# VHH binders against Probable acid ceramidase (asah-2): the designs that were tried, part 5

Target 1, 379 residues: Probable acid ceramidase (asah-2), of Caenorhabditis elegans (q09551)
Amino acid sequence: RKVDNPDFQPNCLVGGPDIYDPAQSEKVLWFDVNLDLPPRQRFQQIAKAYKKEIHAVFDVLNYFLTIIPGVNAWELIGNMTASALDKGMIMNPYRDEVLGIAEVLDVPLGNLVFLNLFYEMSRFCTSIVAQTEDNKDLYHARNLDFGQLFVWDIAAQSWGLTEALKKVSVNINFFKNGKLLFKGSTLAGHVGVLTAMKPHKFSLSMNAKVQPDIINVAKWYMGAYENTDLQFVMYFDRWLFENCDDFQCAREKIAGVKLLTGAYFILGGANPGEGSVLVRNTTSVQFERKLFDGANDWFLLQTNYDPDKDPLFIDNRRDPGNACMNKLTRANVGMKGIFTVLSSKPNLNKTTVHTVIMSVTKGYFETFIQKCPNPCWAF

## First folded at step 1 (VHH)

Design l08 (framework vhh_lunsekimig_d3)
Fold by ESMFold2-Fast, scan of step 1:
Structure l08 (fold): chain B 379 residues (1-379), chain A 124 residues (1-124)
Amino acid sequence: as target 1 above (379 residues)
Amino acid sequence: EVQLVESGGGVVQPGGSLRLSCAASGFTFSAYALYWYRQAAGIERELIASITSGGITNYVDSVKGRFTISRDNSENTMYLQMNSLRAEDTGLYYCAAQGSLWFGELSYPEYDYWGQGTLVTVSS
């Protein structure tokens, strides 16, 4: 339960002999999702392929939640979520997509939906968008951190949930009308996208806020949002990629959408300077940062904290991440350079599930599983 | 370790048929999208057929109606049935796993797993 964290230091791999090569990391598998299929069928092949691995995720969560004798918290949460779903809180096609997955997995629908919502609210992240020195290319990348406090393995020096989630990380090519529409990175069992790109059009990564609006989530469980235009962020991300074809459309829709909880949207485009971070509350844009707001602002980095607030002392990935980007310099912006920054501790830590590297201009998209050998931050 | 092994290539006359096989080991075969590429002398490798984990098939126009891709997840093997073969079908045929489809614009990411190739010669 008690874990040793290394002292806070930006341990940048940049500018030294230890520059990290992404080719040395394990890549995730690619799947095709045909959006022309009935919603219930769209994700069934991924669910069949990962049935064992998804059940392992449920087992870790259930084991942790059985700490109170005589109380099955996992069953209670599942039953409460199922009750809320009977009120129509999740819109089609997402509801039918999740239902199709639940049927393949042979798990209660409520527990699967709860897992999807838990992903939306409980993720820690680092996202970067950066412009190359020649202005020809934009790179967009992120670490997805998840699994804090869920079953520490003393022998392996790792989090049980994080290790299970590494095994369900997947890449998806989404097709519509027989053509590639967009690429996304997600977790098997989830129908939303955590990170996605339309090649040559725009890219998006979403980071959770450290202070989610739990009151709005509680209201959803109680049925207070019937017949509303509020959206879950991950389902909105899916809608965005199905309905926008450029940076401007994506920016405007992100700015105008009403959300169940606030989030950080890191957006990249096809034209020089098309990079922004929109800090969203439930109804409006709270803050917006853009590439080249200052002459030297060739990158933007977002973790899980508002720009005007300090990170928690046990979770300062912002300051070392910014320091490592500055050590990289603009001249070295590229796939390997950005990956090297995201492989630097503590941005790479024991809760890091995967790393996504994207380039809208090059049409490049890949997800990597990284190891974090000791010394490595536990959370 | 991870391996893709092609077989079934050979010499055949125009109008003939061949069935290529791609046997896979060392990874979860049923989870992968699978691809057949052709490389002729003096030209770059081209994607000719694909099959998703769910069995959805796609073909490049030059082979459509003549070639059929299929998979057997119980045997960890992918097949390419080639009918009405033409001289221009001559080349090294590679199977590949993981990565994206290309039928116009993009081939990223590039495939991580490739076979060594099997030679098909169509000659009279």
Scores: ipSAE 0.000, ipTM 0.109, lowest interface PAE 21.8, mean pLDDT 77

Design l09 (framework vhh_lunsekimig_d3)
Fold by ESMFold2-Fast, scan of step 1:
Structure l09 (fold): chain B 379 residues (1-379), chain A 122 residues (1-122)
Amino acid sequence: as target 1 above (379 residues)
Amino acid sequence: EVQLVESGGGVVQPGGSLRLSCAASGSIFSTYALYWYRQAAGIERELIASITSGGSTNYVDSVKGRFTISRDNSENTMYLQMNSLRAEDTGLYYCAKHPTYYDFLGGYSDYWGQGTLVTVSS
């Protein structure tokens, strides 16, 4: 049932001459967000610092959506989102956080809210959670792949949206009551987190499904959300890190939440064996994979496909990723080893925006911008 | 839907103490923030204390050091311990829950208790 794509050439860097070199790696900037501030003020420093880069993201999206003659799709989407906001689409504090950003950027609120929601629908990701051989540490890492089909640049041999999103990638230290609460990787202009860690407590990364259920999103735009308990994943993730202090709390909240769209939640903890992938639909857990469900399951790797389904013929990152992890072996689980796997093609590809590497037990969190020189999938 | 029921109000002498309780139901209690408001005759309700689902607290300056907000997730109850009461503390005390993503199971509605009367004799 597995079909190999000849254009999808794996290049596992494990055991080769190419190695992770922090001195040569581009790292994103760190910002502080104080959650004790009024919501409108929390993200304004980041918005001011990235105003030009965020406008470049808007420019790419506007260009793509103005392809249909006589239809201003960008204006229509902005107006529809503004109408949904008037009907209670997004609740505080997130609504006021986004409003504060819109004020700094001088953009319509509806279009900025649409951008925040659009990030929930990212299509390509690879997440890994792996236990060290001595059981003392767990590593959690991911590639965020976004921007495919959004403005190919022939001269640069790159995707316009992917390159714009690389420039707005940031790290945030979230503070509450004068203390560091958690760390997150995000995109400037976005108030949610797709990748985050509470040091010494737990970590989370979210992967989108290739075919997301957009029926609930359509219902939101029609104003049908007013009497439901459905949540956006990125805003639920923010809530989770404010209200859970361990893996078990996070697992239970993820299992019980009602979601606007299904997703894969990859969860890491502080104790040996605390690693899980929860396959979520909108109302329930479809499947849960845990570290050491089998005796040799020292890692879990999740891309954008249900475990019982083959990846798309043009997008098999699962099989080469798993093979590269097995080549790494458990003895070499660590920051450098895991990062090398995520720097290996096709898990590193032309749509890769950034790579995050985390260790809950060590309190380590960093985001890297990688280049994928030709030959690199997809063009 | 969340329901909030206050108790513990009464008449007390200046310098005395009272403990208010707010029993909550309708969603998972441990998942949401809760608030205490008070209202004196002829003035708007003011927020006096709050407690997050994780237990972090905040107080208005006029009650800081005298009032303590706490929660018992096993009993689904929030408390306000009021010490060193003053005549100015007289009023109706309300517990509340506001629509936020801090309540992932309870829906997106404001919930208010019926109020409990606190009278501090001069």
Scores: ipSAE 0.000, ipTM 0.122, lowest interface PAE 19.4, mean pLDDT 79

Design l10 (framework vhh_lunsekimig_d3)
Fold by ESMFold2-Fast, scan of step 1:
Structure l10 (fold): chain B 379 residues (1-379), chain A 123 residues (1-123)
Amino acid sequence: as target 1 above (379 residues)
Amino acid sequence: EVQLVESGGGVVQPGGSLRLSCAASGFTFSSYYLYWYRQAAGIERELIASIYSGGSTNYVDSVKGRFTISRDNSENTMYLQMNSLRAEDTGLYYCAAPGYTIFGVEPTDYDYWGQGTLVTVSS
């Protein structure tokens, strides 16, 4: 989006005072998930630790979905989701992982599954993959923006859902056969990963499309995809990190998978030039952008719009984000530089839940909770 | 800097017992997954036991029921209790942690390793 009001102009922090302080930055907590455990047990420690905070997320969603007097839409959606689950619509081990969380939280399974699906349908994200000047390192980072239109708090000047989601943001080390398999950033109560890295192998961030295929979601609820090979993004991302060991495997599987809804997959690897954005519809790759498609394409930035389409006027994070990366220059690609770009408005806004910074080659992975004090864009 | 120091190795007869200790420093011990590896003569280093930060444990089949991994978060120490020792248990025992601290450290190694402690089972 473009705004003529000086208080809401894009504000690139590159070249200004550097206030980045990792020691003072609000970081999310780390948890270990042992994939060798029975699926029902894998996420129970996180669910116990965040029970109150997850219930607060449910409360915001219930409030929004019960706006129509006399209709309990939250109960209806929960019952519809439970009905779809009875038809075997969710694969193990993910089904049993969600069941284990539901037991700890003491909530209906259908509503927790709906929450998991709802997390995958976020509208606003910014993902960046950028190659250092010496070609030794690739940095991959993203802002997760979620919560617009969900309970504006006039006194706090913030979105109720966004503030609730900040409090359920967690980092996970996933272990298998007693060894670290991969790292992920997620929301407590969710068994999928929207941002993850297998150290020294590959990294992934997924951005939702602004217009997801709602008809396919409705068909899923009606049982039309029973006994099909159709993958939900949340299950596919977990599967990918458990089954691929490099950029090429991940790229191939992302290109070949059938999805319930289209998405943007931003992929980073261990070797110079291993950075790409795959624009997926439900059945195929629509577009693929790679690092160094042009000689000066040392970074790729993806928001929530296809490359051949202009962002909506009120949601133009692409143009100021690209301008801020160009101001950073390739010489300054690194954790601090990329963090500065993702801390710049409007890429940082009132719906920003968290910021993740990754380096596959360094094995670095961290999630930050950022404040956006006024003047700050509502989304 | 992450440091791991093993102790408790020695010579025992078949059927005997030993308890290995691994003293850890330089990371938030209570939050980490920790493991024991064994390197026998002519065999590559293998993972034999691991312990999750929440206390859940895994063992390779050859030691299951005989070895017990445990941790004392207040002392930053991990243990391996080895019972009913066999000749094939002879080897160098290493404790290890993932090659990351919880807060995004840039590791040079995938895993942090101790120096190893020798266990010899012979009659």
Scores: ipSAE 0.000, ipTM 0.133, lowest interface PAE 19.3, mean pLDDT 78

Design n01 (framework vhh_h_nbbcii10_fgla)
Fold by ESMFold2-Fast, scan of step 1:
Structure n01 (fold): chain B 379 residues (1-379), chain A 129 residues (1-129)
Amino acid sequence: as target 1 above (379 residues)
Amino acid sequence: QVQLVESGGGLVQPGGSLRLSCAASGFTFSYDSSYALGWFRQAPGQGLEAVAAISGSGGSTYYADSVKGRFTISRDNSKNTLYLQMNSLRAEDTAVYYCAADRSYGFLYTLSPDEYDYWGQGTLVTVSS
């Protein structure tokens, strides 16, 4: 077996022309969420602002689920999710936050909760944490890839779901007691954050596993986890940023939490060497990689595969991403350098919704929406 | 042009150790890390046998049952070099050792010689009393 397809080859942009240009990115809006408000009210401003765009996401999902004639799968899955919610599967304040959004959108709660659950099952992410050569700064960045196989648009050469999700990408400043608590990047309609930073304290990005534990999801729908402390990954992240003030607290809580599904937690801190990847199953830490475990480990890169497993052929972003970081070198670690790596194919692909660049030490947080011009990998 | 050059072979007593190196030129591990890499050997009067392989990601390794627990395969992308650390050597380990590279992007390593695109010239390892 020999595979020789140039479309699968890496395209590292390091050493080429300067490609850092935020002016070419679609504008991501910043919103304030006041956590002192009753939960039902917290996300209503964002939901109202993005009502049409969120409905466009629902339209793509509904179209995909109703492609088989005579099957009302969208209504069925919404009703099944509503039934699971009646058994107490989602804890407050998250339940009431989602309910408040559903009221603004004029959609059944079950369908919106299904959308939030679907976001947790996001695939094909790349996260990087890297230490500068002078040890003064840590950069943490990620590509969020979502929408594989959901309605290919021949004319636009793009995935319908990915393009819809680009339009609901939002930055949030979370406030508590009148002060900024943390910053997050999310999708309008979702109350969790996939990428977040508490300035000068710690940062987190979460990557989904390609092979989720579907037995636990099925048990959740059947009510087997009623009245338990089991957490959805995305809702746990909100709790973490509201309850931890440093890297060590975040690391310990991530290590100890019980989860509905396994995930990768990429963690950055304020002090030199505070960078880790925790590979979580539902009950424990399977693997933990830290900055400087080896002499040349000045960065960590995580995609959607366990460290001891090879990526699937159609989805090897790990090897090209690592190669591109090594070509960048530690001397060039910074916003522009890391953005260039995450703009390199196939780490940038047709399913890339957005790119987030963070620095805990600088308090920097920005989200960019990138185009992937052809030739561009479809997945 | 892609070239693999083995070194580190020689004569060693039973129970001894050797470290084989495979230096790559014409491509770089730090940029072209999609190569799956392996070590193969051919003993006198025998066919070509897979010894160890390491995936393009470096996360997965494979060892033949005859060498498991005694040999360690590793790669150093900064030095563009593949290694085979051989401990507790036995007379049966006497062979010409070849390094090989497979440009199978994203695939798990294979132990089939037919799947490898590039081969070194080989280095002789003799384990003798």
Scores: ipSAE 0.000, ipTM 0.110, lowest interface PAE 21.2, mean pLDDT 79

Design n02 (framework vhh_h_nbbcii10_fgla)
Fold by ESMFold2-Fast, scan of step 1:
Structure n02 (fold): chain B 379 residues (1-379), chain A 129 residues (1-129)
Amino acid sequence: as target 1 above (379 residues)
Amino acid sequence: QVQLVESGGGLVQPGGSLRLSCAASGFTFSDYSSYALGWFRQAPGQGLEAVAAISWSGGSTYYADSVKGRFTISRDNSKNTLYLQMNSLRAEDTAVYYCAAGPLYSDFWTGSQYEYDYWGQGTLVTVSS
């Protein structure tokens, strides 16, 4: 209720001891996905490796959805999603990729597709794109925050869904024609990407809007968008990395695509000044912010709020994050500096699943699982 | 300082086998980085040819058509070492073999329009009677 909440006190770590210690952060495992394989086979290695952990995510979601007496909500949602799939609502190859995972996990296809679509609505993210002082390198990084309001554990002081999602965080090298096409950070069981990079070409992170278009999702389940060109954001992101080779192509396709829900697209490129935030509604670009729109705009930071709107009182990561970047200064932009900012509270909080650090120019991509010791904000 | 050091080359008769090793120092194969590792060769009077490559996880491998079914690439992350098992060797396999490490992009596997970050000094393999 008040800004003076002890768990919400910002703690910008810049200027203190070096908090960048990869040895103290749990690193995410790397897997290969060969896009030359039939779609059903592409994700089966990951599904086999994470079968128990993915079932744990299902268990948390099922528990949350079993709130209506006499209704098996999990079975109902699975059946409704399967019905929507029969109408061609999800394009191949994504449908068959998810089908292959469902076979390994021994779960109904509709329930696994629902899990994939549920990730479309992730909340409370922080993305940063920043240009080094010498203009040689650009860094792109994000915290993925997900699991708010999903099974609070009083004893552990943690969110059940967030803790489960930490255990299914994976990195993927996507191959096509025997060559690396792009790198992505994702969750085992999911075939879309929220954070990805083509080395030396471009990078992307997607942040969800605080008010997702749940009405459009409901209409999709009812078949209202049958025979349309409407795209799910995370499947569009996967398409983008398979079909664009530079920042300009990515920017143009993001600006032109029709989406089921609005989102923030944070885009980085290989050339100096190639950094943008596109604020998308379902049909058009609402706002576009670019590196060096002002002479001193050497970084862009995006959370989950439109640029002309104030953050919610309980979720102001934008102002502390911007202040911490300004304290870092442009001279200290690099992997270590950016990691320190994203390890600073409240940008690091109880819902932070993982942190990704990327550099298009260096070809660097790494995902870290961080602890948030108390005092640590719940949202 | 980052170094790649090849070993295991030598003289072998046609139909024989050799195992090449590439030991890395200054970086770790198991650091969850996305470094691709591969073998290239250069025969006398010819250009550089890609032979085999392996992803960080070992899950994806590439082989040149000339060696497919005869050569096997593998990595041991605990020993920070890349291997090339060469079976059924032919006179045409005579070359200096180089190991290389770098981020995967563009035509990494085909030797066109790419730059590798790190290269070994090479090890000679001679197949002759």
Scores: ipSAE 0.000, ipTM 0.171, lowest interface PAE 18.8, mean pLDDT 78

